VH-VL binders against Ribosome-recycling factor (frr). Designs and how they scored, part 11

Target 1, 187 residues: Ribosome-recycling factor (frr), of Petrotoga mobilis (a9bjd6)
Amino acid sequence: MAKRSSYAKEAEEKMKKTLEHFEDELKKVRTGRPTTAIFEDIKVDYYGMPTPINQVATLSVGEERTVVITPWDKKMLEPIEKAINSSNFGFHAINDGNVVRVSFPNPTIEERRKLVKAIKEMLEETKVALRNIRRDDIKKVKEIKNEGSISEDEAKKFEEEIQEILKENEDEAEKIFQRKEKEIMES

## First folded at step 21 (VH-VL)

Design hb3 (from ga6 with light chain A50S)
Fold by ESMFold2, fold request of step 22:
Structure hb3 (fold): chain C 187 residues (1-187), chain A 121 residues (1-121), chain B 107 residues (1-107)
Amino acid sequence: as target 1 above (187 residues)
Amino acid sequence: QVQLQESGPGLVKPSETLSLTCTVSGGSIRKYYWTWIRQPPGKGLEWIGYIYYTGDTDYNPSLESRATISVDTSKNQFSLKLSSVTAADTAVYYCAKERYDWRKGPYFDYWGQGTLVTVSS
Amino acid sequence: AIQMTQSPSSLSASVGDRVTITCRASQDIRSYLNWYQQKPGKAPKLLIYSASRLQSGVPSRFAGRGSGTDFTLTISSLQPEDFATYYCLQDYKYPYTFGQGTKVEIK
């Protein structure tokens, strides 16, 4: 196999980061199973500072449809309960004096279909980001060709390499999406 | 940012096919759910159906046998064809962009201006 | 299809009045309900999504409440620009369906 240019390697590194971001965002999207990842973006007032819940509590999965939130400081029980109930994710949190227990309503088939449509939107955003990386790197190759630093044939080869990397990463993005789609529909 | 513009004939004869195109500018059609909605004069709104750029569609059952929504990604456009029209199909036709945000749920964030299509001899 | 029933069908009100419009779904739609405002000759404008979430740029005098089958839109102090027709929309299940509308007129 031919050695890839530095431009293909650079594109590959940037696109890998883009896919990792996509995977991280997908972890937050609920399925039919409770997960603690969905709470990573919810903040509570901790002594005057907006603070992520996972920095003031331990989160664990209880029954299939609950998450148990155990704060380090019992005074945080009420703020955590309020933050969860006001989050507009449809959560219902109950504070029993020791923990906050969050019930995840089981998604209906209609809600699962909406979640799949939402992650399709996220997939397309990811593909746009991948294509922007190709555009930027191809522009760089054209600039050094116009400066005379590489030949026309070398520029063409580098552009083809970047296109190959784009295709590979678009295919991987699709596979990541399909795995999450299956989780949503089959959980 | 995103703008939608309906275009097509404003007069269609009964039994013929109503054909409209929505041109999307300020954004890519390869994202979101692209929807047709209509409003007969002096009456309420009726959802017709949507398309995703890969071909996924769903239609109001009342129109499913007559309606076809299609997309042309190279032109950044989507279209509605409604066959065998009658006077009951006279309406202002809107195209709209539906997004699905997993935190917020679905909603229509952008609408076209609307175009009146009259079905008359 | 899920039937959406709005009430009242029309009302007359003065600037400064508190106005409440009700929307009832024929089955449980969770919180998948939007409210739209439409002025003559214009496309509908989104006010409220997810039953209670205020769309960006919409004045805070508009408030949505409800879940399940019973929903309300309240305008806490009616302004001259609020005279329009209001529609609820369920976006829980296809086909999406609108209420028949509520026309808010100047008294």
Scores: ipSAE 0.549, ipTM 0.825, lowest interface PAE 2.1, mean pLDDT 88
Fold by ESMFold2, last read:
Structure hb3 (fold): chain C 187 residues (1-187), chain A 121 residues (1-121), chain B 107 residues (1-107)
Amino acid sequence: as target 1 above (187 residues)
Amino acid sequence: QVQLQESGPGLVKPSETLSLTCTVSGGSIRKYYWTWIRQPPGKGLEWIGYIYYTGDTDYNPSLESRATISVDTSKNQFSLKLSSVTAADTAVYYCAKERYDWRKGPYFDYWGQGTLVTVSS
Amino acid sequence: AIQMTQSPSSLSASVGDRVTITCRASQDIRSYLNWYQQKPGKAPKLLIYSASRLQSGVPSRFAGRGSGTDFTLTISSLQPEDFATYYCLQDYKYPYTFGQGTKVEIK
């Protein structure tokens, strides 16, 4: 009885996945600190197959705001350079014959403010997704009540549990946003 | 698809207050940055300011003392009031949606059709 | 405020010509520059964002270049529907500012 109802568990699981997705997408957002996470979406042609860069190279954070990409096979230097330079991220990759270096220019205060505005949009998208889960699961509870499978009192309890789960997950989304905001503004 | 529609009086007397409303349909006002831009007849475009649905705003300094942008989330609308108008405020007024995409940067993806406001005795 | 200066203020060209419009910023705006097309009686339409990125649905004959303070919009083969006024916009720093416009007339 210490466990949440089956309906609250379903909502909780779906909402936690939504927060996981939000956090994963935030890892890709540029900060004042270089990160390898933004390369997770970039694929390079490896013997005719689109292949994630991390499967053909080692990625590390180097000195002076760089990411250093060291391929297993030096023949991949040019394909990796091309894939990064042609991506929508606008980064500049430099191939020195041994590694590919990607420079992350230090963001200006204006650029940091734009990034914060961008993650505000991502937060609002996440909140909409959370509220859609609540709507769908409350609709399911009402249908089961109308079928006679649960009482009106039980349906009310389940709806209240789902609303509590929404509040908890909206609060967590806000905390995730605030942590990333500080990272952007302070790094 | 998001659609923006400006509405308000087309004629305003000097020294009075210009008041316009932008109605947002096909999307929620609880996201994005909602912007007013104007264009005097035969002239270029001037950014006026924006509002976020929580009330955060910023204004062109040239208009900051006279301009107020507000939002009504229950009606999915945002508005511009410009006080103490003169003939120089005669323009087509546009509302626009600004998006901040961390990969692409900021841009205005949707504009209203525009509404002419004439300031004349 | 950041001043945006376009040149030329107007030009006349024939269908098929290459047309280049220049936009200069009074200070470094990195790549935070957009290009808009405006036809008479209509709202501006986004062509290029982030200095060089083509907006979806815009013909590939339009190309943007530049960073820092000097930017260009090029139409590689002018079409009759390209008769319009073109504006650059800096969205680096508030207040956002537009260039004064370049009117492109087809001879």
Scores: ipSAE 0.619, ipTM 0.857, lowest interface PAE 1.7, mean pLDDT 88
Fold by OpenDDE, look of step 21:
Structure hb3 (fold): chain C 187 residues (1-187), chain A 121 residues (1-121), chain B 107 residues (1-107)
Amino acid sequence: as target 1 above (187 residues)
Amino acid sequence: QVQLQESGPGLVKPSETLSLTCTVSGGSIRKYYWTWIRQPPGKGLEWIGYIYYTGDTDYNPSLESRATISVDTSKNQFSLKLSSVTAADTAVYYCAKERYDWRKGPYFDYWGQGTLVTVSS
Amino acid sequence: AIQMTQSPSSLSASVGDRVTITCRASQDIRSYLNWYQQKPGKAPKLLIYSASRLQSGVPSRFAGRGSGTDFTLTISSLQPEDFATYYCLQDYKYPYTFGQGTKVEIK
């Protein structure tokens, strides 16, 4: 493979970070499988400060489609339970005095279909972000060319490289989406 | 901020085809699901159907045989056709943006102002 | 289709009053319920999504409660701008269906 230009590599790095973010966000999306990632956005009152649950407790996947939340401070058991039960995620949290157990009900086919539509929206947002990176980096190449720092031929080459990188990352985004869709529909 | 605007004839003759277009501005038509909803004068709301930019559509069974929703991504528009109209199809027609958030569920956060379509001879 | 029964069809109230509107689904729709406000000549406005979540910009005097088949919209203290028609919507299963509406009128 011909060594890509420094400009193309910069674009590639930005796009890869975008995909990583996309994948991370998808991990939070509820499926039929218990996951601790879904709790990352739930905040509890920690001595007057809204704090994510994962910063006040240890989360682990338990048995029988549950997540077990072990607070570092037992005083946080009730706040955690209340926060989860009020989150409208459809989870049921139970405080047993030591840990909070969260049950993951099996989503209905209607719910699964809605989740797929939700991640489709996320996919399109990601694609827009990738295209914006391409746009900005191609603009940069053109500016450098106009300044006389690179030749017309070099500029064309760099633009082509950025286009190729975009295609690769769009394809990868699609693959990531398809995997999650399958997980949602089959879990 | 997304903005929706309905356009089309305000008067349609019985047995003809009602045709409306919704123009989307301030956002990508590819990102969301787009919906038609209607409201007869002095009555409640009726969901007609939705479309996604890939062509995925669904309709209210009450209108499925007569309704066709289409999308034009190049124009940032989606349209409604309703064939064989009668007086019962007289209504204010709204286009709306449907959000699918995995945390929040579905909801319509943006609506057009609505356009009155009267079916009359 | 899922039937949504909204009650009452209309009510009269005064500024400062507590107003309660109910919506019943013919089957379990989990928390897939929205509440909309509509004023004359205007499009519906989203108030509540997911049965109990307040839409951004909506006053805190509006509250949604319920799950399964029974849902409630409450206005804790009615304001002059709250006189309107309210609709519940189930978005659990297609076709989406609305309640028949509740008109809140000035007493």
Scores: ipSAE 0.823, ipTM 0.953, lowest interface PAE 0.5, mean pLDDT 95
Fold by ESMFold2, last read:
Structure hb3 (fold): chain C 187 residues (1-187), chain A 121 residues (1-121), chain B 107 residues (1-107)
Amino acid sequence: as target 1 above (187 residues)
Amino acid sequence: QVQLQESGPGLVKPSETLSLTCTVSGGSIRKYYWTWIRQPPGKGLEWIGYIYYTGDTDYNPSLESRATISVDTSKNQFSLKLSSVTAADTAVYYCAKERYDWRKGPYFDYWGQGTLVTVSS
Amino acid sequence: AIQMTQSPSSLSASVGDRVTITCRASQDIRSYLNWYQQKPGKAPKLLIYSASRLQSGVPSRFAGRGSGTDFTLTISSLQPEDFATYYCLQDYKYPYTFGQGTKVEIK
């Protein structure tokens, strides 16, 4: 990569973080493959205290499209089962006396299409965040030009660099989206 | 906070084209699924169709041959044209915002107040 | 198109009564069923989404149940402001379709 101004470097760093956040959120979106990430928000009653499931159990991906929840203490099997069955997204947990298993049915084609619409919404949120970074950094460059700290030619060059970085990151966001779309439709 | 407002002629002659515009304020049209829904007086609700800002659309098959939904991102607006109208097209027309959340599923979170369009001579 | 059938078409009840409205889909729609309340002259208001999830700002006396083809909306203690027409909506598959409505009258 060519060397860039400090203004472009700041924009690039912020935009890379925005893309990393986008990728992290996409990992939670259901495909035809089960994941443990969606249980991060579920808490279970542990000695009267709401406690995250991963602090009282190990979560892993099992066979037959399941997530397997293995508690440290078998007395937690029923509380974990109850917490999952009471969750807002309608998971169905089965307690076999050793572990709690949560089934992830294959999404129908209609459900997969809805998931793609959802990640399109997430992509647009990401693009707005990228454009806000461009706007803020271009504003800083214009302020410095108006103060006389840089020439008009220098300011134009810095603004062009920031706009190039925006394009690169919008293209990368689109690639990230397309990879996830493929996973959703084909998994 | 998003607000939607329908506008257009309240009276349309039979066989002509009904034309409505929904103006979106308090948010950008470059997100979400922008939908038209209608309700004949004293009757139930009928989904007409939607548009995404890139131009993607889908329509109720009952209206598909006559309905066109379009978007103008520069004006933050989307529109409905319904051709060859009859008295059966007399209704309150609503525009609405559909959101997709991967945990919750789809839902309409904001509706316009509705505008009555009467088809008569 | 997926047919949505509501029952009853109308009902009368007293303040404090428990009211139940049913909605049946012509095919499996999983939990893609919403409930709307509409008062005269107003746009519909979302009460329940995803069959059983209460929309923010909606009183807890409203509850949704069901999955697949059979769904219910229950108002546990009817209030004067609950006079309205209620609609179910399936948003599983295009075209989205509404039930024909249930008018709730407070006697």
Scores: ipSAE 0.603, ipTM 0.850, lowest interface PAE 1.7, mean pLDDT 88

Design hb3 (from ga6 with light chain A50S)
Fold by OpenDDE, fold request of step 22:
Structure hb3 (fold): chain C 187 residues (1-187), chain A 121 residues (1-121), chain B 107 residues (1-107)
Amino acid sequence: as target 1 above (187 residues)
Amino acid sequence: QVQLQESGPGLVKPSETLSLTCTVSGGSIRKYYWTWIRQPPGKGLEWIGYIYYTGDTDYNPSLESRATISVDTSKNQFSLKLSSVTAADTAVYYCAKERYDWRKGPYFDYWGQGTLVTVSS
Amino acid sequence: AIQMTQSPSSLSASVGDRVTITCRASQDIRSYLNWYQQKPGKAPKLLIYSASRLQSGVPSRFAGRGSGTDFTLTISSLQPEDFATYYCLQDYKYPYTFGQGTKVEIK
């Protein structure tokens, strides 16, 4: 396979970052399995500074479909509890004096279906982002061509490469989605 | 910002088919689920059904035998057909965007202005 | 279908009054409940999602509470622009179903 152009490679790198973001966001989406990832976006007041919970405590999956949050400082128990209960995530945190426990009820089939619909939206947003990268990078190629920096043939080649990269990344996005869908429905 | 606009005849004869189209602007129809809701004059709201660009659709059982929702991605539109209409189908018909957020749950954040369809001979 | 019983059907209130509207579901719908406001000749407007979450741009005087089968919408201090009809919607299970509506009228 001919070495891809620098323009194509740049597009590929941007698209890969987009997919990485997509995958990271999906990790936050709850399933039938308790996960600590859902708490990554929750910040707690740590001596006047909003701080992610994972920077002030250890999070682990506990028994009976719970996540156990063990603060490094016991003074953070109440702030953590408050932060979670006020986060609108729908989870209930209980401070037992040593740790904060968060219960994860088993999602119903209706809830699972809704989660799948939610990640479908996320997938489409990701695809839009990928297509936008393609658009912008193809536009760049055309501009460079018009400036006389590359030939018409080169421009065509670069555009084709970018299109191919888009297809590859769209396919990968779909695979990522399918894995998460399966996890949501079967966990 | 997403905008929705209903269009179609405001008058339909009994036994005929009501046909409405919702035109979506300000965003791709592929991103969201789309819904039809109706409201008889002076009455409450009734959910009719939804559609996704892939063809995934569901209907209110009360209307399922008569209702057909379709989507045209090329036109950024989705439509409602209701067959064998009677006076009971006289209502303001709304199209709406249903958002599914894994944190927030479902909600209708954008609505069309609604279009009155009167069933009369 | 899940039945949503909304009450009252109508109420009269004055500016500054506290108003409470209730919805009861025929089965457990968790927190899958929305509240909408509708003014004459207009489409419904989302106020509350997930039973208790305030939609962006909605005044803080609106509050949703409840889970399971019993839900409430509260307007802490009624404003002139709040005279309208309010609907609850369960979006837990298809078909989605609305409450009968509550018309808030000026006393």
Scores: ipSAE 0.838, ipTM 0.956, lowest interface PAE 0.5, mean pLDDT 95
Fold by ESMFold2, fold request of step 22:
Structure hb3 (fold): chain C 187 residues (1-187), chain A 121 residues (1-121), chain B 107 residues (1-107)
Amino acid sequence: as target 1 above (187 residues)
Amino acid sequence: QVQLQESGPGLVKPSETLSLTCTVSGGSIRKYYWTWIRQPPGKGLEWIGYIYYTGDTDYNPSLESRATISVDTSKNQFSLKLSSVTAADTAVYYCAKERYDWRKGPYFDYWGQGTLVTVSS
Amino acid sequence: AIQMTQSPSSLSASVGDRVTITCRASQDIRSYLNWYQQKPGKAPKLLIYSASRLQSGVPSRFAGRGSGTDFTLTISSLQPEDFATYYCLQDYKYPYTFGQGTKVEIK
């Protein structure tokens, strides 16, 4: 098994980051189960400063398809409720004077199908990003060949390695998508 | 800045097949859901059906026995065929791009300009 | 198929008027309701998606509300460019269906 070039390693590192980004975005996509990850994008006014909810409150999964948000300062109850209700993630937030409860209505089969279609769009964007990385790194290899720093045979080998890494990462992107699709449809 | 443009014959004889093509520019047809919608002159809009570039499709039941939507990824185009047309199929035909955004839900963000197809002997 | 009923079918109004158009679904469509504006000879233009969310570039005088089966589009102060036909669309379930349209005319 031949060692991969520094160009293949560079491509692999960039593509792994691209897949990590894809996974991070997918965890925000709602399913039939409540999750606290959806709130990572929501900031609340904390004394005039936009502040992530998890820096002013504890978030937990409660009963009956809810997320319970417990601020350590009860003055934050109303700002948190307002921030969640204005976010347009389909949330139903209720402030009971002690906590903010967010209901996650059960998605219907139609809604689940729409979510799968949405993550298909995200998968295709991820594949484009992976292919752009291949293009950029192959361009670097060709530039170094043209400068005389590597031979034609070395350049061809490095390009083949980069193409192999692309295939592996496209396959992994598809697996990530299929796991999320199953979670959406079966949760 | 995706742009959609319908093309095809503006006149079709009764009982023949209406055939239209939508050319997608400023973006790839290899994502999103590509849709045909029609509007008889002076009347409302009717959704015909969609296609995804891999071939997944669905049709309005009122038209499903006569309508076929297809895609040609190499030309960045999708097409509609509607067989056995009558005067009732006279309409402006639109192609449209549907997005499925998980935060916002589905919507049609871009429409073609529309092309009038008249069914007349 | 989900039937979408718009009311009224037409209305006459003056510049500056507040106008409300309603759309009723034959079954619960959650918030999967869009509003489109169409001028003669032009393609429909998206105004509102997800019942209440304003599309980019659409003036804030347009507002949508509702969920379930009952939805409204309100134009808070009509402008000359707002005289058009308005359609609701449910995109909850295939086949997608439009309301029959509401023509907003100059009084």
Scores: ipSAE 0.604, ipTM 0.852, lowest interface PAE 1.7, mean pLDDT 88
Fold by ESMFold2, fold request of step 22:
Structure hb3 (fold): chain C 187 residues (1-187), chain A 121 residues (1-121), chain B 107 residues (1-107)
Amino acid sequence: as target 1 above (187 residues)
Amino acid sequence: QVQLQESGPGLVKPSETLSLTCTVSGGSIRKYYWTWIRQPPGKGLEWIGYIYYTGDTDYNPSLESRATISVDTSKNQFSLKLSSVTAADTAVYYCAKERYDWRKGPYFDYWGQGTLVTVSS
Amino acid sequence: AIQMTQSPSSLSASVGDRVTITCRASQDIRSYLNWYQQKPGKAPKLLIYSASRLQSGVPSRFAGRGSGTDFTLTISSLQPEDFATYYCLQDYKYPYTFGQGTKVEIK
């Protein structure tokens, strides 16, 4: 496609960051395979401070649908176990004196379908965010036109560019969703 | 905040079609699963079915042959038609919003106030 | 369809009492069990989702437990505003099904 104006490039940058956020949130959504990304939202009491688990431990994927959490300091084993078992994520953690092991039940087909419905909701939120960026940047273009800094023809060109960028990013959001959907249903 | 409001005739004759509309305000209908649930007077709740704004739907098998749920995204509304009604279809009809959160699972977070539909000749 | 059986169908209790309501599913529904409160003339209100997770704005005296087929809702200290009918709902598999309800009345 043709080179874009500076007004369109600002919209493109904001929309790409919106898509990156969507991808990052999707990494937290479980699949048929356990991942460590699911634990990014869980905090443990570390010397009186709520601290993300990944800042006090190494997380890895173990056997039999488990995640293995190896704290830097073995004194953190019990706090980590309690933090996970107290979380609302439905995890079951066992402390064996060396590591904390978290079991992930294999999702049923019904559970996988529910996860797909959940990421559809996240996709729609992402599309709204993309459309808000278009609205804000079109508003800026109209303000500049009304100030006389650009012609009406130039304003129309810039608005068309912003609309093209929206379409491209909505299409990319759909592709990101479809890849995650496939991963959920096939894993 | 999302608000749901049922509307439609409160009286329907036997063998005719019950028709209800749910108006969604404070949020877009282009998200979530939009659901009809009914409650006969003094009795429990029965899930009727849902629609997603793209047209995806599913129905309680007990009502599948008679129920149709539709959506009008331009009006931010969804509706229920129930054909060939009998006295057994007398109930308070609720519309509800179902959401899916990958951590929380599915749940109905908002309900309309309900509208009584009486089937009587 | 998955049958949901609540017990008891009704109960009488005093303010301050501990109340427990049981819901049993005809098959394993994992943790896809919600609890709703309904007051006369009002729509149901969500209390508990995913068997044990408290909905925002719901008092901590409400607690849900269970998984699989056997679930409970407990009110640790009954308040005047808690006199209502309570329903469990399975949302594991279509068609979604409710228990028949438990009416909690003042003694």
Scores: ipSAE 0.609, ipTM 0.851, lowest interface PAE 1.7, mean pLDDT 88
Fold by OpenDDE, fold request of step 22:
Structure hb3 (fold): chain C 187 residues (1-187), chain A 121 residues (1-121), chain B 107 residues (1-107)
Amino acid sequence: as target 1 above (187 residues)
Amino acid sequence: QVQLQESGPGLVKPSETLSLTCTVSGGSIRKYYWTWIRQPPGKGLEWIGYIYYTGDTDYNPSLESRATISVDTSKNQFSLKLSSVTAADTAVYYCAKERYDWRKGPYFDYWGQGTLVTVSS
Amino acid sequence: AIQMTQSPSSLSASVGDRVTITCRASQDIRSYLNWYQQKPGKAPKLLIYSASRLQSGVPSRFAGRGSGTDFTLTISSLQPEDFATYYCLQDYKYPYTFGQGTKVEIK
């Protein structure tokens, strides 16, 4: 495979980061399998500073479809419990004096289908982001061409490379989506 | 901000086909599920069906045999056709955007203003 | 289809009153319930999603509660602009179904 231009590589790097973000966000989406990732966006007051739960506690998947949150400081038990119960995530947290336990009911088929719709939206947002990167980077190539820094032929080549990279990343986004969809529907 | 606008004839004869279009602005039609909902005068709301840009669609069983929802991504529009209309189909028809966040669940956050369709001879 | 029974069909209240509307589902719909407000000649407006979550821009006097089959919308202190018809919607299973509505009228 011919070495891609620096412009194309820049686009590729941006797009890869976009996909990484997409994948990370998908990890937060609940499935039939309990996950600690759902709590990554929940913050608690830690000595006056809003702090993610995972920075003040250890999270682990427990038995009977639960997540167990073990604070490093027991004083954080109540704040964690309160934060989760007030987060509008629909989870119920129970403080037993040592840990906070969160129950994850098994999603119904209807719920699973809804989750798939949600991740479809996420997919489309990701695709838009990828296309925006393409647009911006192609624009950059055109500008450089107009400045005389690269030839018309080079510009065309670079644009084609960026287009190819977009296609690759769109395809990858679809694969990521399909994998998550399968997980949602079959877990 | 997404905006929706219904368009189509306000009068349809019995047995004819009601045809409406919803034009979406301020956002890509590909991102969301789009829905038709109707409301007979002085009555409650009835969900008709939805469509996704891929063609994925579903209908209320009460209307499934007569309703067809389609999408035109090039025009950023989706449409409703309801065949064999009767007086019972007289209603304000709304198009709506269905939002679903995996944390929040589904809801209709944006609606068209609605368009009255009267079925009369 | 899931039946949504909303009550009351209508009520009269005064400004400042506490108003409570109830919806009952014919089966467990978890928290997949929305509340909408509709004024004459206007499209429904989303108030509450996921049974208890307040939509952005909606006054805090509105509150949704419930899960499973029984749900309530409460207006803690009725304001002049709150006179309208309210609908619950289950979006748990297709077809989506609305309650019959509750008209809140001025006493």
Scores: ipSAE 0.838, ipTM 0.956, lowest interface PAE 0.5, mean pLDDT 95

